# Designs tried in a protein design chat: VH-VL binders against Cytochrome c-554 (cycF). Part 4

Target 1, 133 residues: Cytochrome c-554 (cycF), of Cereibacter sphaeroides (q3j2p2)
Amino acid sequence: QDARQIERMIEGRHGLMTLMAHELGKLGGMAKEETPYDAEVAGKAASNLSALASVISPELFPKGSAVGEAEDSEALPAIWEKPDDFAQKISGMEEAAAKMQAAAGTDLASLQGAMRDLGAACGSCHETYRQKD

## First folded at step 13 (VH-VL)

Design x3 (from r2 with heavy chain S105T)
Fold by OpenDDE, look of step 14:
Structure x3 (fold): chain C 133 residues (1-133), chain A 124 residues (1-124), chain B 107 residues (1-107)
Amino acid sequence: as target 1 above (133 residues)
Amino acid sequence: QVQLVESGGGVVQPGRSLRLSCTASGFTFSRYTVHWVRQAPGKGLEWVAAIWYDGSKKYYAESVKGRFTISRDNSKNILFLQMDSLRLEDTAVYYCATGDYIWGTYRSYYFDYWGQGTLVTFSS
Amino acid sequence: DIQMTQSPSSVSASVGDRVTITCRASQGISSYLAWYQQKPGKAPKLLIYAASHLETGVPSRFSGSGSGSDFTLTISSLQPEDFATYYCQQYYSFPLTFGGGTKVEHK
């Protein structure tokens, strides 16, 4: 892919993560009891998050888009060194998001429980494949 | 895969001390609250202690408070239970178990992963 | 402290049977209730959290219900591998407490 295509994918995955963070913020606020639990809001946020999670794919991480190779990239070379593991992390994220979708609209305890796996999925991928600050 | 491996159990005399360890692997240990849960032979489960992901908070069952100390070394992925002034009623298999994730106090203090346990018994 | 009263302490059943286990909390705990399965010589295994949500990998024949102070674990059709001891556990507040356990054994 050319430089412009790579930049588009970087922008795309950044945008995706931003949108995911937005939905997660709603769920997290309720889970931490910083905002009152609302089953409808939680359900919608979880649905959005699950949909967004399903968009994550290796396509958003083309070769040449690693940190040091492309501007604004935080993607570590390990992504391309361990493609099977990376794919597994993506699957884990999708599964955790699906679990949240099934739980968020039930009650606060359910939302909080699903947050454990969701956090683990986010952390698992980022710990291995995102540059640390 | 998540693994928790307890060690340090054995036969001890009443009033003595014993230090249990739990070595974690397969996950980011430093991001989880972890617990000790014990089970006397032929009896039910009893929660013993909990320690926050960063060690900032510790919780104890009344039965062990003042005698047991929970701690962790996140650099080595190890959970500890220092048991002082041991009593016969402390006889049990001691399990380490994973708890909540660091994002906050989700009040999700249930145990999704367990070690195989280590046995603590007493001699005269 | 919150006491968890589990019943029955034991139940004899056959493969294919519907098994129901009850757990009652001494006070309201919302849905902060977990269920575990334990086989002899093994560590407990998480089955259900938040009263009604199956942990990943747990067969659908297991189900949990209840809220407040009364909770139920149901095995819709008992399988050979389900003979074990089951525990409920509240995590509404510290100290965390378990029920006394229910042993499901062969009739």
Scores: ipSAE 0.817, ipTM 0.920, lowest interface PAE 0.5, mean pLDDT 94
Fold by ESMFold2, look of step 14:
Structure x3 (fold): chain C 133 residues (1-133), chain A 124 residues (1-124), chain B 107 residues (1-107)
Amino acid sequence: as target 1 above (133 residues)
Amino acid sequence: QVQLVESGGGVVQPGRSLRLSCTASGFTFSRYTVHWVRQAPGKGLEWVAAIWYDGSKKYYAESVKGRFTISRDNSKNILFLQMDSLRLEDTAVYYCATGDYIWGTYRSYYFDYWGQGTLVTFSS
Amino acid sequence: DIQMTQSPSSVSASVGDRVTITCRASQGISSYLAWYQQKPGKAPKLLIYAASHLETGVPSRFSGSGSGSDFTLTISSLQPEDFATYYCQQYYSFPLTFGGGTKVEHK
């Protein structure tokens, strides 16, 4: 049962990251001008991304769910070795998502500016806490 | 600092009852699954029971199921083990144990933190 | 229930020896395995979790390996403080279960 709960948390955080990537893809496509800017689509994607970022929490990363401890995990042990830094990185992602939410529905330039902050926040956390290819 | 302190051990007669307590400090007790683990003199470790952080789920080893009851009082930070129908085979040092303090409600399935143990023995 | 079979039950060794202890689960448990050290009169001390991850403060001469059903604890060069009893424990599912222990003694 405990292994079942750990596996469900890993599935949950993977699904969370997949949904965030889906919404981020819409914003990224507009930012790169691969698709036309649409304020309504951008605003909705940013709102969804902000909501998804707010769900990131320590209970999605239970001890015993690191890479090598659980099937399909990409979470590095550093999460549990540097909990204050991990929490700060999560807070940074939430803050960047909130800034995107404020900017995305305004115009393309605002979306592009907020995208740089959001990309940096996502990359900063993954560089330290997600297993690399 | 996480501390776990067991009490209530002693000498009892077979077939009688005893209640062990474990007082917790240095962490938010109500967020932790906590366990009893025992060790008979000169023998190995045996997991006995676990109780979820909120008391909603309880798990027991087959050797004690139906005889022992684990419980907790989160308002007082106390874990209990009610031991009924005691047998000679229940002679052991009883430890309370839990996992790492740093993360979350579902933390403890291997044990960073142990109490000092309390001895339960039985007269023949 | 998952039975943990630990071998050997005892080892006579000298300081500097390489000591290897094995633990076998009655079914696959992935890497949900911990190792403990216990000295007389003391509570167990966690050495390794997730089969191979050293707990903070554990000397690097201790290592763990294995996955699935077969696991090994290795002490690369035994030190005087390493004479103790060692236990494996699965945490794949309830009930949690320990191996029978391996006592590492002076030769």
Scores: ipSAE 0.000, ipTM 0.518, lowest interface PAE 14.6, mean pLDDT 83

Design x5 (from x1 with heavy chain S108T)
Fold by OpenDDE, look of step 14:
Structure x5 (fold): chain C 133 residues (1-133), chain A 124 residues (1-124), chain B 107 residues (1-107)
Amino acid sequence: as target 1 above (133 residues)
Amino acid sequence: QVQLVESGGGVVQPGRSLRLSCTASGFTFSRYTVHWVRQAPGKGLEWVAAIWYDGSKKYYAESVKGRFTISRDNSKNILFLQMDSLRLEDTAVYYCATGDYIWGTYRTYYFDYWGQGTLVTFSS
Amino acid sequence: DIQMTQSPSSVSASVGDRVTITCRASQGISSYLAWYQQKPGKAPKLLIYAASHLQTGVPSRFSGSGSGSDFTLTISSLQPEDFATYYCQQYYSFPLTFGGGTKVEHK
């Protein structure tokens, strides 16, 4: 891919993560009991999050889009060195998001339980494949 | 794969001290609350202590308060239980177990991963 | 402290049987209840959390129900590998507490 295409993918994955964070913020607020639990809001947020998670793919991470190769990239070279593991992490995220979707609208305890897997999935990927600040 | 391996158990005299360790691998140890749970021979499970992901908070069962100290070294992925003033009723298999993730202080204090346990017994 | 009363303490059953175990909390704990399975000489294994959600990898013959103070673990069709001791555990507040356990034995 050319430089322009790479930039578009970087922008795309950044936007995707931003939107995911937005939905996660709603769920997280309730899970932390900082905001009152609302089953409908939780269910909708979880549904949105699951849909967004399903968009994550290696396509958003083209070769040449690593840190030092492209502007504004936080993607570590390990992504392309371990493609199978990276794909597995993506699958793990999708599964965690699906689990949240099934649980968020049930009750607060269920939402909180699903949050454990969700957090682990996010952390697992970022720890290995995102540049640390 | 997640692994927890306890060590340090053995035979001890009443009133003495013992230090248990739990070595973690296969996950980001520093992001999880971890616990000690014990089980006397032929008896049920008893929660003993918990320590927050960063060590900032510690919780103890009443039966061990003032005698046991839970700590952790996140740089080495190790959980500790310093047991002082040991009593016969402390006889048990001691398990380390994973707890909550750091995303919040929400109540998810159940245990999804356990070690194999280490046995603490007493001699006269 | 929250006391967890588990019943029965033991149950004799055969393969294929429906087994029901009850756990009662001394006060309301919403859905903050977990169920564990423990086999002799082994560490406990998480079966259910949040009263009704199966842990990943747990067979669907296991199910949990209840909220507030009364909870139930059900094995719809007991399998040979299900003979074990089961524990409930509340995590509504510290100190964390377990039920006394239920041993599922061969009839």
Scores: ipSAE 0.773, ipTM 0.905, lowest interface PAE 0.5, mean pLDDT 94
Fold by ESMFold2, look of step 14:
Structure x5 (fold): chain C 133 residues (1-133), chain A 124 residues (1-124), chain B 107 residues (1-107)
Amino acid sequence: as target 1 above (133 residues)
Amino acid sequence: QVQLVESGGGVVQPGRSLRLSCTASGFTFSRYTVHWVRQAPGKGLEWVAAIWYDGSKKYYAESVKGRFTISRDNSKNILFLQMDSLRLEDTAVYYCATGDYIWGTYRTYYFDYWGQGTLVTFSS
Amino acid sequence: DIQMTQSPSSVSASVGDRVTITCRASQGISSYLAWYQQKPGKAPKLLIYAASHLQTGVPSRFSGSGSGSDFTLTISSLQPEDFATYYCQQYYSFPLTFGGGTKVEHK
């Protein structure tokens, strides 16, 4: 793959994860009661998160884009060693985001409940596929 | 596949010490707060102790404070409970437990993953 | 410390019955409450979190309600596999505490 194409995909997936973290931050702040619960804000954040999760694609993880192979990469080689498991983890993140989308705008307790599955899905993927630190 | 396996239970004498272990697999142990929960035979559940994902904070039930020490080795995915100055009231099945964490906190407060438990009892 | 008082301590019921179990906290805990089912010789199983939210895979005949200090677990139509002991647990503050349990027994 052309080095510029690999750089674009790494930058793209970093941006995607940054935007997801931004939306998760709004939901997390409400869940921890650090910011007031607002059903409209929570619903919008969950909708955005679901949309962002749906665009996670293998094209963002081309061969040659692992940590140690490409600048600014934190992706572990396990992504390419266990592609079916990686895909399952992505599907799990999509499912958890959809659950949050259904719950977040209802009330604070619903949002808090859905955060549990969402946090597990994010952590499960990063455990195996992202460089720690 | 998430697994939690307790070990180290057995028959001891009052006033002695015992060390329980919980080996974790199938999830990122170093991102989860993990707890010990115990249950005396024929009795209800009692929370015993918790340790933050990184080991930075530890909490204990009043009944065990000063006698029990919770610790973890994240490089080996092992949770420990060092039980000193054991009393007859410590007779129980001891579970390690964890669950989904709240994003950004790595803190778990209710439990959808449990081990099978290890029994601590007394011979005197 | 927050004390959790469950009632009744046991209930004798038949398949098809509606079973209601209550849990009262010694102070307000908002909705930071979980319910567990436990069968003899097995670890507890999470049923409900945040007072009213059903854990994935738990049958819809289970429901939870309440906020503040008073909470209920309801089994709308008891099934044979529902004979077990049920516990509430607050997670508003440390130390985490459980209710004393409610044993649901076959008549």
Scores: ipSAE 0.000, ipTM 0.510, lowest interface PAE 18.0, mean pLDDT 85

## First folded at step 14 (VH-VL)

Design y1 (from x3 with heavy chain V34M S108T)
Fold by OpenDDE, look of step 14:
Structure y1 (fold): chain C 133 residues (1-133), chain A 124 residues (1-124), chain B 107 residues (1-107)
Amino acid sequence: as target 1 above (133 residues)
Amino acid sequence: QVQLVESGGGVVQPGRSLRLSCTASGFTFSRYTMHWVRQAPGKGLEWVAAIWYDGSKKYYAESVKGRFTISRDNSKNILFLQMDSLRLEDTAVYYCATGDYIWGTYRTYYFDYWGQGTLVTFSS
Amino acid sequence: DIQMTQSPSSVSASVGDRVTITCRASQGISSYLAWYQQKPGKAPKLLIYAASHLETGVPSRFSGSGSGSDFTLTISSLQPEDFATYYCQQYYSFPLTFGGGTKVEHK
């Protein structure tokens, strides 16, 4: 891919993560009991999050889009060194999001339980494949 | 894969001290609340102590408060239980277990991963 | 402290039987209830959290129900590998507390 295509993918995955964070913020606020639990809001947020998570793919991470190779990239070279593990992490995220979708609208305890897997999925991927601050 | 391996158990005299360790691997240890749970021979499960992901908060069962100290070294992925003034009623298999992820001050204080346990017994 | 009363303490059953175990909390704990399975010489294994959600990998013959103070673990059709001791645990507040356990054994 050319430089312009790579930049578009970087922008795309950044936007995707931003949108995911937005939905996660709603769920997280309720899970932390900072905002009152609302089953309908939780269900919708979880549905949105699951849809967004399903968009994550290696396609958003083209070769040449690593830190130091492209502007604004936080993607570590490990992504391309361990493609199978990276794919597994993506699958794990999708599964965690699906679990949240099934649980968020049930009750607060259910939402909180699903949040454990969700947080672990996010952390697992970022710990290995995102540049640390 | 998540692994928890307890060590440090053995035979001890009443009133003495013992330090248990739990070595963690296969997950980001520093992001999880960790617990100790014990089980006396032929008896049920008893929660013993909990420590926050960064060690900032600690919780103890009344039966061990003032005698046991939970701590952790996140740089080495090790959980500790310092047991002082040991009593016969402390006889048990001691398990380390995972708890909440860092995201949650939310109540998810159940245990999804356990070690194999280490036995603490007493001699006269 | 929240006391968890589990019943029965033991149950004799055969393969294929429906087994029901109950757990009662001394006060309301919403759905903050977990169930564990423990086999001799082994560490406990998480089965259910939030009263009714199966942990990943747990067979669908296991189910949990209840909210507030009364909870139930059900094995719809007991399998040979299900003979074990089961514990409930509340995590509504500290100190965390377990039920006394229920041993499911061969009839």
Scores: ipSAE 0.770, ipTM 0.904, lowest interface PAE 0.5, mean pLDDT 94
Fold by ESMFold2, fold request of step 16:
Structure y1 (fold): chain C 133 residues (1-133), chain A 124 residues (1-124), chain B 107 residues (1-107)
Amino acid sequence: as target 1 above (133 residues)
Amino acid sequence: QVQLVESGGGVVQPGRSLRLSCTASGFTFSRYTMHWVRQAPGKGLEWVAAIWYDGSKKYYAESVKGRFTISRDNSKNILFLQMDSLRLEDTAVYYCATGDYIWGTYRTYYFDYWGQGTLVTFSS
Amino acid sequence: DIQMTQSPSSVSASVGDRVTITCRASQGISSYLAWYQQKPGKAPKLLIYAASHLETGVPSRFSGSGSGSDFTLTISSLQPEDFATYYCQQYYSFPLTFGGGTKVEHK
């Protein structure tokens, strides 16, 4: 029953990250000028991203769900060794997503600035807490 | 907490060389483009040089091209500025600055983080 | 190179005043413009990116506007901690360039 809870949390956070990557792909394509900037598309993607980021929490990372402890996990043990830092990184992600939501619909320069800050927030968390390829 | 600490400034004679260092902590140094910005006493800010996160590209202000060399050691989290053929016009506080995270390689060359600076000046 | 012309060079103002600082680029730079605050003996602090977006932790009395070649930084109600020098910086292309600065002084 505990194993079933861990399995559900891993699957849930995998789906969450996949949906976030989908929205980031739309925003990133515009930021790189690989697709035309579209304020409505950018605004919707940013709104979705902000909602998804608000769901990231330590509860999605129960003990026993690290890489090597559970199937399909990429979560490093550091999450449970540094819980306060992990929570701060999650807060940083939420702040960056809110900044994106406020900026994405303004113009390309605004979207690019918010993408920079979001990339830094994602990288800051992933460098410490995600298994590298 | 991001920290940038410059060192290596001092009093030199014109025509000599000096190497500035910037030690970085509190962030993944190898993912950021790094810059030097200087400010002559009582004057405005002047961008000096930039180096890509991996050292693959370097840019210089015209006033320092051919005399200054920017470099980095990502294994030690240190940014360098080698200053050769120093002139009186190079008198300034030199700041290490960054903020341009390389994810997505966007036009975002503005600076969230600055060091406290190191002074380069000349004896008469 | 893109030259940034900042006006005025200084402003004498009182607490509570509205302060407006302008910055003009020698060519179009879209919205690739940042604003910084610098207090004596300190490093600059980023206030605004992309011409109009406040950096995290910057008070809402600061605002930026403009695109293309003409940009404005506004302080809606000057506070004692706002006496400082302000710089614009274009990041449209290398070499990156700053405006000459605007010193906001207590009247």
Scores: ipSAE 0.595, ipTM 0.845, lowest interface PAE 1.7, mean pLDDT 89
Fold by OpenDDE, fold request of step 16:
Structure y1 (fold): chain C 133 residues (1-133), chain A 124 residues (1-124), chain B 107 residues (1-107)
Amino acid sequence: as target 1 above (133 residues)
Amino acid sequence: QVQLVESGGGVVQPGRSLRLSCTASGFTFSRYTMHWVRQAPGKGLEWVAAIWYDGSKKYYAESVKGRFTISRDNSKNILFLQMDSLRLEDTAVYYCATGDYIWGTYRTYYFDYWGQGTLVTFSS
Amino acid sequence: DIQMTQSPSSVSASVGDRVTITCRASQGISSYLAWYQQKPGKAPKLLIYAASHLETGVPSRFSGSGSGSDFTLTISSLQPEDFATYYCQQYYSFPLTFGGGTKVEHK
C-alpha cells in the first residue's frame, strides 16, 4: 500500500479505538460504581462496543504502518512478526465484547463480570502490540 | 494459553513448615489477583488466601490466618504459599487460581483458571 | 461469613435428563455467584459467573438463574461428559465460600 493508504488506516484505527474508549467509559463508570447502574445505557453501550470491536481486523494494520515507519503510529513491529497471535488477540477482543453485550443490561454484577474479560482483552493486545508511553 | 503449575507439595510432619509455589505463564501475571484454594481428599473446595496483583492486599481464610502467608514474585511469575505450623486438617490438594484483573474494585472474586494442584499430606 | 448450602449432595441421572442443582446463601449476595464443574483428579472448571452468564466455551445446555439468596444450576439435557461434581461459590464478600458440592452420577 502507498503512504496515503497507510495513513488512512492509522487514522481509522485510532478513531475506532477512541470510539471504543467512549463506550467503555460508560460501562467502566457503572462497573466502578462512580455512576449509577442503568441497564438501558449499559446495554446500548455494550452493543456499540461490540459493533466497534467487530471492525478490528488485520486490514487496519497494513505492513508499513508500524512505529517508525509511519506518522502517528503506535503499532509495534511484533504485529507483523506474529500475525497469528495478533489475529487471536483480535478474536479475543471480539469475544469479550460479545460477552459484555450479553451481560451489561442484566445487572451490575453481570456488567462487572464482563468487564473482567474486556479489560484483559484490551490489556493483552496493547501490552504486546502497542507502544508504551 | 494460560498455564498454572503448582509445586512444593509432599509429606510433612505436623508443626513443620512447607512452601508451595505456582508458576504462571501465558498471561500477564502481574495484572491479576491470585488465589489459593484447597481440597481435602474426598471433600469440597475451600478458599485459602488471595493476593492483589501488586501484593498490596492479602486476604486469608480464618482456618489459616496467622499460619499461612501468601506472596508473589511478579518478576518471575510465581505465586507462593508459606505454610507454617501445619496441622493434620491442612491435608489437601492445593490449587492456585486466577482472580480478577487489575481492576480489583469490580468484585469479580471467582476463579477462571486453575492449576493441576499439589498434594500436601502428613506422616506419623 | 456467608454460608452456602448446596442441594442435593448427589443426584443419579441418565443421559438426556434435566438436572437441577440449588444453592442457598445465608445472606443476600445479589448476583455474585459462580458455578464450577470438577471431574475426578482434575481441577475445577468455571461454568457460570454472575449467577446466570455462561463462561466462554461452556455448552448452552448449562444455565444459571437466581439472585439474592437462592440460585439454580440447570443442565437441560445431560451428556456423558457432564457426570461430575458441581460447586457454587459466592464472591459477594470475603471470606470467599463454596457450597458443599453436588455429585452427578450415573443412574
Scores: ipSAE 0.822, ipTM 0.923, lowest interface PAE 0.4, mean pLDDT 95
Fold by OpenDDE, look of step 15:
Structure y1 (fold): chain C 133 residues (1-133), chain A 124 residues (1-124), chain B 107 residues (1-107)
Amino acid sequence: as target 1 above (133 residues)
Amino acid sequence: QVQLVESGGGVVQPGRSLRLSCTASGFTFSRYTMHWVRQAPGKGLEWVAAIWYDGSKKYYAESVKGRFTISRDNSKNILFLQMDSLRLEDTAVYYCATGDYIWGTYRTYYFDYWGQGTLVTFSS
Amino acid sequence: DIQMTQSPSSVSASVGDRVTITCRASQGISSYLAWYQQKPGKAPKLLIYAASHLETGVPSRFSGSGSGSDFTLTISSLQPEDFATYYCQQYYSFPLTFGGGTKVEHK
């Protein structure tokens, strides 16, 4: 892919993560009891998060978009060295998001339970494939 | 895949000490609260102790408080249970189990993964 | 401390039967209740968390209900592999506590 196409994918995945973080922030605030639990808000946030998670794919991570290869990239070369593992972690994220969607609107305890898997899924991928601060 | 392997159990005399270990693999150990749960032969389950992901907080059952110490080495993915002043009623299979993910604020203190357990018994 | 009273202590059932196990907390614990299955010589297995949510991989014949102080685990149609001991556990507050267990055995 050309440089502009790569930049678009980087912007796309950054935007995707930003939007996911926005929805996660709502869920996390309730899970941590920093904000009152609201089943409707939680349900909607979880639905949005699940939809966003489904957009994550290797297409957003074209070759040439790694740290050191493209500007503003936080993607580590390991993504392309272990494509099967990367794909598995994407699937894990989607599953965790679906679980949250099923639980968030039930009650606070349910939301908190689903947050375990969700947090683990996020962390698992980022720990291996995202540049550390 | 998540694996927890307990070791260190055996036959001990009352009043003695024993140190149990739990070696973790297949997940980011340092991000999880860990627990010890025990089961006396033919009896039910009893929670023993918990330790936060970073070791900053520890909790103990009243039955072991002051005698048992839970600790962890995140660099080696190992959970420990130092058992001092052992009593006959401490006879049990001791399980290590995973707890909450890095944020202990979610109050998810249930156990989704367990080791095979290690048996602690006593001699006369 | 929160005491968990589980009943019955044992139940004899046949394959295909509906099995119901009850757990009562000594105080309100909202939905912070988990259910486990344990087979002889094996570690417990998580079945349900937050009173009603099935853990990944658990068959749909298992279900949990209740909130506050009274909870129920139901096996809609008992299968041969379901003969085991089941435990409830509250995680509303420390110390964490289990019910006494319910052994589901073959009639």
Scores: ipSAE 0.769, ipTM 0.906, lowest interface PAE 0.5, mean pLDDT 94
Fold by OpenDDE, fold request of step 16:
Structure y1 (fold): chain C 133 residues (1-133), chain A 124 residues (1-124), chain B 107 residues (1-107)
Amino acid sequence: as target 1 above (133 residues)
Amino acid sequence: QVQLVESGGGVVQPGRSLRLSCTASGFTFSRYTMHWVRQAPGKGLEWVAAIWYDGSKKYYAESVKGRFTISRDNSKNILFLQMDSLRLEDTAVYYCATGDYIWGTYRTYYFDYWGQGTLVTFSS
Amino acid sequence: DIQMTQSPSSVSASVGDRVTITCRASQGISSYLAWYQQKPGKAPKLLIYAASHLETGVPSRFSGSGSGSDFTLTISSLQPEDFATYYCQQYYSFPLTFGGGTKVEHK
């Protein structure tokens, strides 16, 4: 892919993560009991999150889009060195998001349980494949 | 690919000390609250202790409070249980188990991954 | 401390049977309840969290219900690999406590 296409993918995945973080913020606030639990809001947020998670794919991470190779990239070279593991973590994230979708609208305890796995999925991928601050 | 491996169990005399270890791999150990759970032979499960992801908080069952100390080395991915003043009633298989994730300002104190356990028994 | 009373202590069943195990908390614990399966010589395995949600990889024949003080684990159609001991566990507050266990054995 050319430089312009790579930049678009970087922008795309950044936007995706931003939107995911937005929905996660709603869920997280309730899970932490910083905001009152609302089953409808939680359910909607979880649905949105699951949909967004399903968009994550290796297509958003083209070769040449690693940190040091492209501007504004935080993607570590390990992504392309371990494609199977990367794919597995994407799958894990999607599974965790689906789990959240099934649980968020039930009750607070359910939301919290699903948040545990969701957070782990996010952290697992970022720990391995995103540049640390 | 999460793996927890307990070690350090064995045969001891009452009043003695023993230190159990749990080596973790396949996940970011430093982001998880960890627990010890024990099971006497032919008996049920008993929660023993918990330690926060950063070691900032520790909780103990009343039966072991003052005698057992839970700790961790996140740089080595190891969980410890120092058992002092051991009693016959401490006879059990000791399991380490994963708990809350780092976001854990909410209650998720259940155990999704367990080690194989290490046995602590007493000489007659 | 919160006491968890599990019943029955044992149940004899056959493959294909519907098995029901109950757990009662000494006080309200909302939905902060987990269920585990344990086979001889093995570590427990998480089945259900938050009273009613299956852990990843757990067969759909397992289900959990209840809230407050009374909870139920149901195996809709018992399979050969389901003969084991089951435990409930509250995580509403410390100290964390388990039920006494229910052994599901061959009839």
Scores: ipSAE 0.821, ipTM 0.922, lowest interface PAE 0.4, mean pLDDT 95

